# Designs tried in a protein design chat: VH-VL binders against UPF0305 protein MTH_811. Part 25

Target 1, 155 residues: UPF0305 protein MTH_811, of Methanothermobacter thermautotrophicus (o26902)
Amino acid sequence: MKGSDALIMALRNMAATLGVYDLMEVRVFLERSCRFVQERYRAIYVDAYMSMVVDSVLDLKAGFSGTPEMDDARYSLRDALKRLDEINAPTIVGLTVLYRTYVKGEPLHPPGTPFPGGFEVEKKDGVHYCPVKDKQSDNPEALCDICIARQSPLP
Below, E stands for the ipSAE of ESMFold2; O stands for the ipSAE of OpenDDE; V2 stands for 0.75 times the mean of E and O plus 0.25 times the DockQ between their complexes.

## First folded at step 14 (VH-VL; framework fv_firastotug)

Design p3 (from z2 with light chain A56E; at its last look DockQ between E and O 0.67; V2 from the best seeds 0.00; counts 0 for: pae E 8.0 > 2)
Fold by OpenDDE, look of step 14:
Structure p3 (fold): chain C 155 residues (1-155), chain A 123 residues (1-123), chain B 108 residues (1-108)
Amino acid sequence: as target 1 above (155 residues)
Amino acid sequence: EVQLVESGGGLVQPGGSLRLSCAASGYSFSSGYYWSWIRQAPGKGLEWLARIYHSGRTYYNPSLKSRLTISRDNSKNTLYLQLNSLRAEDTAVYYCARHPSYTYWSSGLFDYWGQGTLVTVSS
Amino acid sequence: DIQLTQSPSSLSASVGDRVTITCQASQSVSYNWLAWYQQKPGKAPKLLIYGASSRETGIPSRFSGSGSGTDFTLTISSLQPEDFATYYCQQYDYRPLTFGQGTKVEIK
């Protein structure tokens, strides 16, 4: 079995065990994480994350059969797992992060996600860009280095 | 309710060292987030000194890095600060404070503070 | 380091007055990562505003923050007796974290 196949199988098995309690848990996690996001963005982020989580779980439960987007040149899966553990991320959050990053090849914030200062996550020529990517270099709990997005160029 | 209580302040001679403690209750140092020391000279502004993550990763103000050590004991739920080679200008109230989150939205904010402990450096 | 300069350093006002304090950064603060604190004598600072314009939970509506880039403002729409204190701006975009020198709001 290819590594990518092993991952998707693991994620499917994990997703099969998730339920309403886990959704509650992710809500608590998101509320904590977004507590000090500016009010005008808070609802946007929370809703976006919740949607991502739900979609990920549903995809996996339904037996997603897409082609994994694992790239050995990116942040290693091992390190990603370590990071998720270090920040005490709920299982469902970890699942979502891993699914989006290593299976779907999508950023942890979807394109169009706004950031203060008039910035947003963008997709250009198949590459995802995030305006805050490089601001997390000294944050050991940040997931940005796991995220497939690149730093947005200066305007 | 999160409570922080600093201790260890007092009169210290120039060239000496201070070792301060911050006892936390209502929240565990090992549960996450960052914890910092900030000081305030009498009648002056606030100066961030150092930050520590529950894993032990530390960050320092470059201006004082060579003299500062921030540490924690998770079993005691206590934060520590050591400052060596003390000078008169190190006279200040020293606060411990919590960063409300590890995210970039708030990792540099301070939502809970201790009452502070006064350190006076004088001959 | 990012320097934050507050203006004025001190002001005298009466209860009911509109008070405005400015904070100027030596360089642009990204994503409005600017906070305001209130400090009373013998007490630790209290978080008032984060993200330049968001009030912390429990903070009265008379406190508001605005601004972006290098220029930020704290406004107290109607000064109350309990508002006489020193106010600090703080940026959390760059390390090391830095504060303004403070603005003391005194009773006229």
Scores: ipSAE 0.559, ipTM 0.882, lowest interface PAE 0.9, mean pLDDT 91
Fold by ESMFold2, look of step 14:
Structure p3 (fold): chain C 155 residues (1-155), chain A 123 residues (1-123), chain B 108 residues (1-108)
Amino acid sequence: as target 1 above (155 residues)
Amino acid sequence: EVQLVESGGGLVQPGGSLRLSCAASGYSFSSGYYWSWIRQAPGKGLEWLARIYHSGRTYYNPSLKSRLTISRDNSKNTLYLQLNSLRAEDTAVYYCARHPSYTYWSSGLFDYWGQGTLVTVSS
Amino acid sequence: DIQLTQSPSSLSASVGDRVTITCQASQSVSYNWLAWYQQKPGKAPKLLIYGASSRETGIPSRFSGSGSGTDFTLTISSLQPEDFATYYCQQYDYRPLTFGQGTKVEIK
């Protein structure tokens, strides 16, 4: 079985074991992860990630049929798994990150996600841009180093 | 209850070496928290020295010479700061401090500090 | 390195006074990643404000922060006897992490 097929099969098997209590665990993890996000943005980040988690689980339970975005996933997948373990991410959060990154090819912050100073995640000409990517790529707590978004150009 | 306790400070001669310890209780180093060493010379401000992640990854203040090394011993739940070739300007209270984990925006904030240990380098 | 310069270096004020401390960065601190700490003599610092304006859990509402870019302010709206301390700003935008030189607040 191809490497990408093995990942998709593993993700589907993980999704099949998830229930209501796993979603509660995700909310607790997200609220802790966003504890020091500025108060004005905290709720939008938690709600956005919860929506992504639910959608990812539903997609995998429904039997995802699209073409995976995984050309070099083997080399970055190991780094992603290491990073998820380092932050003690719940299994369902790990599933969501891996699905969105390596299967959907989508960023961990949806377009329009606001940042202080009036910046936001944007999609331009098929490329996702994040205003904080470079500032967080060396952050042991952040997952920006495994996010597909690029650093926004300087204004 | 989370607690950080520094030890190993004291009087040292210039050119000497010393190993500081930071013992943690009330949590495991495997919990994904990050730790830093920060020092404060008497009557002066704070200077960040280094950090270590539970995996052993280390980051240093680039303005410091390679006279210090941060490390850990997970079996003793203890972090270390090795100070070599000590000089008068190394006289300070040395703190270990904990980073909050699980946030994208708080890397570099310190929510728990130890009581500090004094290192005095005699001239 | 980003240098943080606090003003004033020290001040004296009476209980009930409004106290304002400024912190000026040598470069723009992106996304308001600036914190304020309180340190009492012989003690480790305590986090008061993060994200320039967000109060840490358990910190009284008389403490507030504001500012952006290179200019940041800590305000104590009605000084209390327990607020005698030295206050430090800290940026967490760039490495190395840096602190201001401190502002000592003395009660008259």
Scores: ipSAE 0.023, ipTM 0.616, lowest interface PAE 8.0, mean pLDDT 77
ESMFold2 (binder alone), look of step 14: mean pLDDT 87; pTM 0.903

Design p4 (from z2 with heavy chain Y27F S28T; at its last look DockQ between E and O 0.57; V2 from the best seeds 0.00; counts 0 for: pae E 5.8 > 2)
Fold by ESMFold2, look of step 14:
Structure p4 (fold): chain C 155 residues (1-155), chain A 123 residues (1-123), chain B 108 residues (1-108)
Amino acid sequence: as target 1 above (155 residues)
Amino acid sequence: EVQLVESGGGLVQPGGSLRLSCAASGFTFSSGYYWSWIRQAPGKGLEWLARIYHSGRTYYNPSLKSRLTISRDNSKNTLYLQLNSLRAEDTAVYYCARHPSYTYWSSGLFDYWGQGTLVTVSS
Amino acid sequence: DIQLTQSPSSLSASVGDRVTITCQASQSVSYNWLAWYQQKPGKAPKLLIYGASSRATGIPSRFSGSGSGTDFTLTISSLQPEDFATYYCQQYDYRPLTFGQGTKVEIK
């Protein structure tokens, strides 16, 4: 099998096993991860991420057919798999990350995802910008270095 | 309960080396937690030195990078800080602290600190 | 590197007083990534405030934080006997992470 076919097949097989319990697990994971996110942003951030997860799972269950673009050394599939394993990501989180990054070519935080200080993930001139990308360089649980978004310009 | 206990402080001479230990209890290394070393010289602010994740990934304060080695022993649930070429300005209380880094933008916070261990560099 | 300067370095206050401690950054701290810690003699530091204004779990409501950019404050609205301690600000916007020099709050 081609690399793209193998990835799509693995993601579809995993998506077929997912249900409401798996969505609850993601919500618990996100809420634990957001323990120190400011209160007014926490629910909005969690809801935005959950919507992205649900959409990713539904796309794969509906029989997504497409060819991923995997030819970028910045976010190699092998490195992403290693990091997902290191952080013990729930299966559905791993599926969502791989789908968004290597199949859709979309950022791990959707545009409009809020951050403290009134900042958000933006799309400008076909490029996605994340306000926290460079600030996560010493956070091994952040996947910012493999996320397609670039660091937002200085505010 | 989470506990962090530093040890290995004491009197050392200039030019010497320092190896500190931080024993953790109440949790083991997990994807959600890792440790930093932080110091505070008398009358100065706290200074972040280095951090390490359970996978072995390390991050260093650039101003001290050539003089620091952070390491771990997973079987003992213990972290170490090796600081070489000690100078009088390295006299400080050295703390081990835990990160609650579950999110992209909270990674610089410290939710648990040890009691600290004093290092004095003088002849 | 971003330098944090606290004012005052020390103060004396009575139980029930309103206490204000300032923290000034040498550069703007984006995203309000500014924290406050309390340390009592012989004890570990304890996180009070994160994100400039959000209280950590279990922190009494008499502690509040405010500010943005370069200027931040910690306020204790009605000082209690257990609040006599040293307080530190910390920024986590830039690397390396940096802290203020501390403000000692003593009983008058």
Scores: ipSAE 0.132, ipTM 0.659, lowest interface PAE 5.8, mean pLDDT 79
Fold by OpenDDE, look of step 14:
Structure p4 (fold): chain C 155 residues (1-155), chain A 123 residues (1-123), chain B 108 residues (1-108)
Amino acid sequence: as target 1 above (155 residues)
Amino acid sequence: EVQLVESGGGLVQPGGSLRLSCAASGFTFSSGYYWSWIRQAPGKGLEWLARIYHSGRTYYNPSLKSRLTISRDNSKNTLYLQLNSLRAEDTAVYYCARHPSYTYWSSGLFDYWGQGTLVTVSS
Amino acid sequence: DIQLTQSPSSLSASVGDRVTITCQASQSVSYNWLAWYQQKPGKAPKLLIYGASSRATGIPSRFSGSGSGTDFTLTISSLQPEDFATYYCQQYDYRPLTFGQGTKVEIK
């Protein structure tokens, strides 16, 4: 079995154990985590994350295999797992991060996600860009380095 | 009720060291928050000193890095600060403070503070 | 380090007055990562505003923040007796975290 297949299997097994309670917990977690996000963005982020989580769980429960995006040139799966453990990420959050990053090949914030200053996550020519990517380099608990998005060129 | 209580302040001599404690109640240091020490010289502004992450990783104000050590004991739910080679200008009220989140949106804010403990460096 | 300079350093005002305090950064603060704190004598600072313009929970509506880039403002629309204190701006875009020198609002 390929490594990518092993990951998908693991994620599916994880997803199978998740229920409504876990979704409720992630909502609480996100709302708490976003309590100091500017009000005009707060609801957008919380809803976006919830949607991502729900979609990920549903996809995996449905037996989605997708096209694995395991790339050794990116942040290693081992390091990602370590990071998620270090920040005590809930299982469902970890699952979502891993699924999006290494299976779906999608950023942790979808295109269109707004940031202060009139910026947003963008997808151009198949590449995802985030305006805050490099601002998190000194934050060891940020997940930006795991995220497939690149730093937006400007500003 | 969230509460932070600093202790360990007092009169110290130049060249000495201080070791401060911050006891938390109503929450735990291992609950996913960041923690910092901030000081305030008498009649002066605020100066951030150091931060400790959930993982135990530390970050220091470069101006004091060589003299500072921030640490924690989760079993005691206590934050510590050590500052060596004390100078008169280190005289200040020292606060421990909580960062409300580890997210990039608010990781640098302080939502809860202790009452502070006064350290006076004098001969 | 990024420097934050508040203006004025002190001011005298009366109850009911509109009070404006400015905070100028030595370089642009990204994404409005600027906060304001209130500190009363013998007490720790209290978070008032985050994200340049968002009030923290429980903060009265008479407090407002505005600005972007290098220039930020805290406004008290109608000064109340409990508002006489020292106010600090703080940036959380750059490390090390830094504060303004403070603005003392005194009773006239």
Scores: ipSAE 0.414, ipTM 0.847, lowest interface PAE 1.2, mean pLDDT 89
ESMFold2 (binder alone), look of step 14: mean pLDDT 86; pTM 0.901

Design p5 (from z2 with heavy chain S55T, light chain G51S; at its last look DockQ between E and O 0.74; V2 from the best seeds 0.00; counts 0 for: pae E 10.7 > 2)
Fold by OpenDDE, look of step 14:
Order: structure tokens, then sequence, then C-alpha cells
Structure p5 (fold): chain C 155 residues (1-155), chain A 123 residues (1-123), chain B 108 residues (1-108)
């Protein structure tokens, strides 16, 4: 079995155990994480994240059959798992992070996600860019280094 | 309710060391978040000193890094600060404070503070 | 380090007055990562505003923050007796974290 196949099977098995309680848990986690986001962005972020989580779980439960986007040149799966554990991320959050990053090849924030100052996550020529990625270099809990997005260039 | 209580302040001679403690209640260090020390010289502003995560990762103000050690004991739910080679200018009220989250939105904010403990460096 | 310079360093005002305090950063603060604190004598600072313009929980509506880039402002629309204190801006875009020198709001 290919590594990517093993991962997707693990994620499917994980998703199969998730229920309403886990959705409640991730909601609490997201609300906590966004507590000090500017009010005008809070609903956008929480709803976007929640949607990503729900979609991920549903995709996996439905038996996602797409081609995994695992790239060994990026942040290692092992380190990602370690990071998720260190920050005490709920299982459903971990699942979502891993699914988006290593299976779907998508950033942890979707394109169009706004950031203060008139910035947003962008996709250009198949590459995802995030305006805040480099600002997290000294944050051991940030997931930005796991995320496939690159730092947005200066305007 | 989160409460922080600093202790260990007092009169210290120049060249000496201080060791401060911050006892937290209502929240566990091991649950996450960052914890910092901030000091305030009498009649002056605030200066961030150091930050620590429950895993032990530390960050220091570069201006004081060589003299500072921040640490924690999760089993005691206590934060510590050691400052060596004390000078008169190290006289200050020392506060421990909590960062509300590890996210980039709030990792540099302080939502809970202790009452502070006064350290006076004088011969 | 990022320096934050507040203006004025002190001011005298009366109850009911509109008070404005400015905070200027030595370089641009990204994503409005600027906070304001209130400190009363013998007490620890209290978070008032985060993200330049968002009030912390329990903070009265008379407190407001604005600004972006290098220039930020704290406004008290109608000064109350309990508002006489020292106010600090703080940036959390760059490490080390830094504060302004403070603005003391005194009773006229």
Amino acid sequence: as target 1 above (155 residues)
Amino acid sequence: EVQLVESGGGLVQPGGSLRLSCAASGYSFSSGYYWSWIRQAPGKGLEWLARIYHTGRTYYNPSLKSRLTISRDNSKNTLYLQLNSLRAEDTAVYYCARHPSYTYWSSGLFDYWGQGTLVTVSS
Amino acid sequence: DIQLTQSPSSLSASVGDRVTITCQASQSVSYNWLAWYQQKPGKAPKLLIYSASSRATGIPSRFSGSGSGTDFTLTISSLQPEDFATYYCQQYDYRPLTFGQGTKVEIK
C-alpha cells in the first residue's frame, strides 16, 4: 500500500468514529481560537473553518476517491502529527488539517479568506499564498508551516 | 476564574539574582497558552521580558536574554523567572501574565495579569 | 525593536470630556495587531482594545480604538471618574513585544 493510501484509509477510519460531540468540540475550539479576531472577521473565520471540518468529515465518510496530494518535500506528516498533539488539537481538527494538507493539497484557509489590512488568501497559477505565513515563524503552535500556502509577496 | 499571584520580590543587592514565582489558579499551565513576565520600573512603562509555553519552549527579550531564565512547573502550576547580575535599573514591579491564545490573532496579547511583585535592587 | 510613542504623555481632563490618545509606531504594524491597556495606580494593566479597534469583554462602549499602519488612536467619548488612569498601547506584530511609554489621564 502506498503511503498516501495508508493515510487516507487512516483518515477514513478516524472520520467514521466522529459524531455530533466532535462537531461541538471543534466549534468550541474554533471559538476559542478566534476569540481575539476582529469582530467583523470572526463569523467569517469560524463559519469557514466549520465548513471545512464538516466537508472533510463528510468526504471521508463518503469514501473520498480522489488522488492524494501528498508531497514528501513539504512539512513531514510525522512532524504535523506531533504539532497537532502539542497544541491539543481536537481529533476532528487534526483530521481536517491532515486531510486538506496531505490529501487534498489545499491550504488551511481557503482562497478568499480575508485578513486585516485588505489582504486575503490567494491562489495564483496553482499556488496558494497567505499574507500571514511568515509572521508565524516564531510561533511553535502555529500550523502555518504545515500549510501548503506560501507567503504572499509584497504588493 | 483565572488568577495569577506573583511572589519572591523584595530587596536585593546589585550583582545578586532574583527568583520570582507566579502561582496560577483557575487554569492549568499544561492546558496550553503562553505565559509571560512583564516588568514596570517605578513611574515608567512596561517591558516584556520572556514567554514560555507549557511544553517548555521559551522566548526572551533580546536585551535581557543573557540574564533571564523563564521556566515552569506544570505539576505545581507555577511560573518562574530568574534574573541574574541585577542592576539598579532592574528595580521594578514584575508581573506574570497570560496570553489568551497561541494563534497569531492573540499570541502577543495579555488578558490576565497578576498583581505584581516589587523587586528593589539597592546596596 | 518596534518603538511606540504615545501622545501626549499626560493630559488633564474633566468628567464628560472627550479624550484622544495617539500611538505612533516606528514602523507599520501589520494586521492591526495593536492593543490598548488601562492601568490604575497599584494595579496591573487591563486589556481595553485589541486588533486596534475591538473592545475586550466588559469594556464600556465609550472606549474605542482606531487606526492602522503606524498611527493608532484610543478615544474615550465621555470621560468617567473611573477612567482616570494611565493608558498604554502595545504592538504584538513584532518580537519583542513592546509598549508605548504611557499616557496619564489626570483630573483637571
Scores: ipSAE 0.410, ipTM 0.845, lowest interface PAE 1.4, mean pLDDT 90
Fold by ESMFold2, look of step 14:
Structure p5 (fold): chain C 155 residues (1-155), chain A 123 residues (1-123), chain B 108 residues (1-108)
Amino acid sequence: as target 1 above (155 residues)
Amino acid sequence: EVQLVESGGGLVQPGGSLRLSCAASGYSFSSGYYWSWIRQAPGKGLEWLARIYHTGRTYYNPSLKSRLTISRDNSKNTLYLQLNSLRAEDTAVYYCARHPSYTYWSSGLFDYWGQGTLVTVSS
Amino acid sequence: DIQLTQSPSSLSASVGDRVTITCQASQSVSYNWLAWYQQKPGKAPKLLIYSASSRATGIPSRFSGSGSGTDFTLTISSLQPEDFATYYCQQYDYRPLTFGQGTKVEIK
C-alpha cells in the first residue's frame, strides 16, 4: 500500500472509532488550554475549534477521497505524530491536526480564530497568516513549525 | 495540597557553585507543563532565569545561559538549578514557579510559586 | 529584550485611596501579553492581572488593568489594608520574559 493510502486509511479508521465522549474530550482539552483566556474570547474560540473538529470527523466518516499532500520538507508526519504524543493530545485532536495539515492543507487554527487585541488567523494572496506563530517558537508543545501559516506582519 | 519547596541555598564563595532543589508535593512534575526559576536580588525586582518542559526541553535567559543549568529528576519529583561561577550580583532569593498551561495564552504566566531559597555570595 | 519601567517607584497612600501604577515598555507588547503581580514582604509574588486587563481567579474587583502597546496601568479603586505591597508588571510577548522594577505601595 502506498504511503499516502496508508495515511488516509489510518485517519478513516480513527474517525470510525469516535463518538460523543471524544467530543467532550476535545472540550476538556480546550478548556484547559484556554484557562487564562478572557471569557468573551473563550466561547468564540471554543465554538470555532469545535466546528472545525466536527467537520473534520464528518469528512473522514463520509469516506472522502482527497489526495494527501506529503512532500513538503517544512513539515514531517513523523514530527507531527511525535509532537501530538508529547502534548498528550486527545485522539480526535490528533486526527484533526493530521487531516488539516496533510489532507486539506489548512492552518491548525481555523480562519477567524480570535486572539486578544482583535487579531485573527487570516488568508491573504493565497497565504495563511497566524498572529502568534513567532511567539510560540520556544514552546515545545506548539505545532507552529509544522503549520502552513506564516507569522502575521506586525502593524 | 500543592507545594513547591526550594532548598539548597546558603553562603557561597565567589567563583563557587551550588545546586538548588525544588521539591513538589501534591503535584507531579512528570504530569505538569512548564517550570521556571526566577530570582530576586535584595531590594530589587524579579528576573526570569530558565524554563524546563515536562519532556526535558530547556530554555534559558540568554544573558545567564553559560552559568546556569536547569534540570529535573522525575523519580524524585524534583526540579534543579545548577549555579556556577557565582558572583556577588547573584545574591538573591531563588524561586521555582509553575506555568499554568502550555498554550500561547499562558506560555509566560506564573500561577504558583515556591517560598524561595536565599543564595548569598560572599565578598 | 523588552525593558519595563514602572512609575512611581514608590508611593504612600491611605486606606480608601484610588491608586494608579504605570508600566512602560521599551517596545510594543503585542496582543496585550502583559501581567501584574502583587508581592508582600517575605512572600512570593501572586498573579493579579493577565492579558493586560483580565483578573486572575479570586482577585477582588477593585484591581483592574488597562493599556496597550507600550503603556499599561494597574488601578486599585479603593485601597484596602491588605493591598500594601510591591507590584510588578511582566511581559510575555518576547523572550526572555521580563519584569518591571516594581512599585512599592506604602501606608501613609
Scores: ipSAE 0.006, ipTM 0.560, lowest interface PAE 10.7, mean pLDDT 76
ESMFold2 (binder alone), look of step 14: mean pLDDT 86; pTM 0.895

## First folded at step 15 (VH-VL; framework fv_firastotug)

Design q1 (from z2 with heavy chain T103D Y104F; at its last look DockQ between E and O 0.60; V2 from the best seeds 0.00; counts 0 for: pae E 10.4 > 2)
Fold by ESMFold2, look of step 15:
Structure q1 (fold): chain C 155 residues (1-155), chain A 123 residues (1-123), chain B 108 residues (1-108)
Amino acid sequence: as target 1 above (155 residues)
Amino acid sequence: EVQLVESGGGLVQPGGSLRLSCAASGYSFSSGYYWSWIRQAPGKGLEWLARIYHSGRTYYNPSLKSRLTISRDNSKNTLYLQLNSLRAEDTAVYYCARHPSYDFWSSGLFDYWGQGTLVTVSS
Amino acid sequence: DIQLTQSPSSLSASVGDRVTITCQASQSVSYNWLAWYQQKPGKAPKLLIYGASSRATGIPSRFSGSGSGTDFTLTISSLQPEDFATYYCQQYDYRPLTFGQGTKVEIK
């Protein structure tokens, strides 16, 4: 996919300028946004998301190439860019979302991300399932519409 | 210091209109937070009225949608609630409240509230 | 809409008492997306509990929440003079966001 090649090159250029101070900004952002996550899950959520961000940046700095096939038309790059602009996402958050969605084909909430009742994102037979995807369809801050995960049958 | 200040309340006749304001200080309305209007009739409970998102999208309580308009002015760091066709049962204290807005867990909570502005509809 | 019914509507209690307030939802509230607020006369509500059981920042440990599905409780383990107020539950699972009718806690 030609759009995907241009995207990967743009993401590599963006990643080349990022450093530890940009990662610290993400941690501050996550800690503020998680102040209402139940205490026993907060550290797990922050650590899981930070690991995802760090891995994404390091992959791109190392020159990641080669792609899982991304043939699902539901995941439009233009829609993702509009949503990231709508939430005023920091550059490193935008880079992570675009890399995970369109290069790796992985969900925006990493496995192990806590949800009420102890549910989490699951992978079964190559398909990711999210316990709450359908409930967030109207929320502008939720990027569930472009997330590769499907609604879990076990809400 | 974060503050929300409502204004524009007062006495109004049935069928009349008012525009309420909510001014924020200590942070920007465009900082990625959400805002709601909530009211409380004298001696009654709380009723959620409307929400406006950072992007400008709006959602309304269906029972009141035709009579309410929520809006914002980012340059003035202010939200508005337009109330039309007022009735006696609209007499209430109207609060502006903030949502944390970045993840699934915090959508729908109200972490900061203004002190409210009283709207009285005579008759 | 999810309707929330609190019980009792009011109660009288003495300083030092354990107070329990219940909140019953008309249908299951997913993932324990239920909050509790305290409101003193003439003041705006203050968030006490979120996620059914987690205390908001600065809330004393005498406040605790529990429950799941349709049945939730707020407990004040040892009532203090400043706790005489009205308490509301609120669900944030579905729109419209809805509140219980309130429980007034008065001094006996």
Scores: ipSAE 0.006, ipTM 0.546, lowest interface PAE 10.4, mean pLDDT 74
Fold by OpenDDE, look of step 15:
Structure q1 (fold): chain C 155 residues (1-155), chain A 123 residues (1-123), chain B 108 residues (1-108)
Amino acid sequence: as target 1 above (155 residues)
Amino acid sequence: EVQLVESGGGLVQPGGSLRLSCAASGYSFSSGYYWSWIRQAPGKGLEWLARIYHSGRTYYNPSLKSRLTISRDNSKNTLYLQLNSLRAEDTAVYYCARHPSYDFWSSGLFDYWGQGTLVTVSS
Amino acid sequence: DIQLTQSPSSLSASVGDRVTITCQASQSVSYNWLAWYQQKPGKAPKLLIYGASSRATGIPSRFSGSGSGTDFTLTISSLQPEDFATYYCQQYDYRPLTFGQGTKVEIK
């Protein structure tokens, strides 16, 4: 079995064990995690993350069979797993991060997600751009280095 | 509710070392979060000293890195700080504090603090 | 290191007064990653404001924060007896984490 196939199977198996309780827990986790996000963005982020988690779990439960994006030039799966462990991410959050990053090829914030300064995550010509990518490159608490998004061009 | 209690303060001679403890209750180090030591000289401002992740990753204030060691014992749910080669200017109240989340939006904040322990460096 | 300079270092005010404290950063603070703390004698600092303008849980509405870039402000709209304390700004954009020198609000 190809490594990419092994990943999707693992994610499917993980998703199969998740239920309504886990979705409830992730909501609590996200609200706690976003507790000190600036007020104007907090609800947006929590809702966006929750939607990503729900969609990911549903896709995997439904037997999504997309082609994983396993690019060696990107943050390695091994390192991603290590980072998720370091931040003590719940299983369902880890699953979502891995699914979006390495299977769906989507950023960890959906397009349209706003950031301070009047910026937002964008998708242009099939490429995702994030306004905070470079700023977070040296932030060990962030998952931005795992995220597939590129730094948005300067205004 | 999270509670932090510092101990180990007292009178220390110049050139000596301090070893402080911070006992945490209401939350386990192994469950996550980040923890820091911050000090405050008498009548002065606040100075961040060091931070440790639940995973053991550490960060230090560059100005004191060579003399500082932050550590933790998960089995005792206790945070430690060691500062060597003490100087008079190291006289301060030393606080342990928790960072509220792993999220990068809040990882540099402090939501829970101990009462502090006074270290006096004097001959 | 990024330096935060508060102004004034101390001020005297009366109950009911509007109090304004400024915090100037030596370089721009991204995404308004600036916090304010209140500290009373013999106590640890207490978080008041995060993200430059968001009140922490349980903080009265008379406290407000504003600003961006290098200039930030803490405002107490109507000073109460329990508000006499020292206030600190803190940036959490850069490491090491740094605080302002503090502003002591004393009773007139």
Scores: ipSAE 0.526, ipTM 0.871, lowest interface PAE 1.1, mean pLDDT 90
ESMFold2 (binder alone), look of step 15: mean pLDDT 86; pTM 0.899

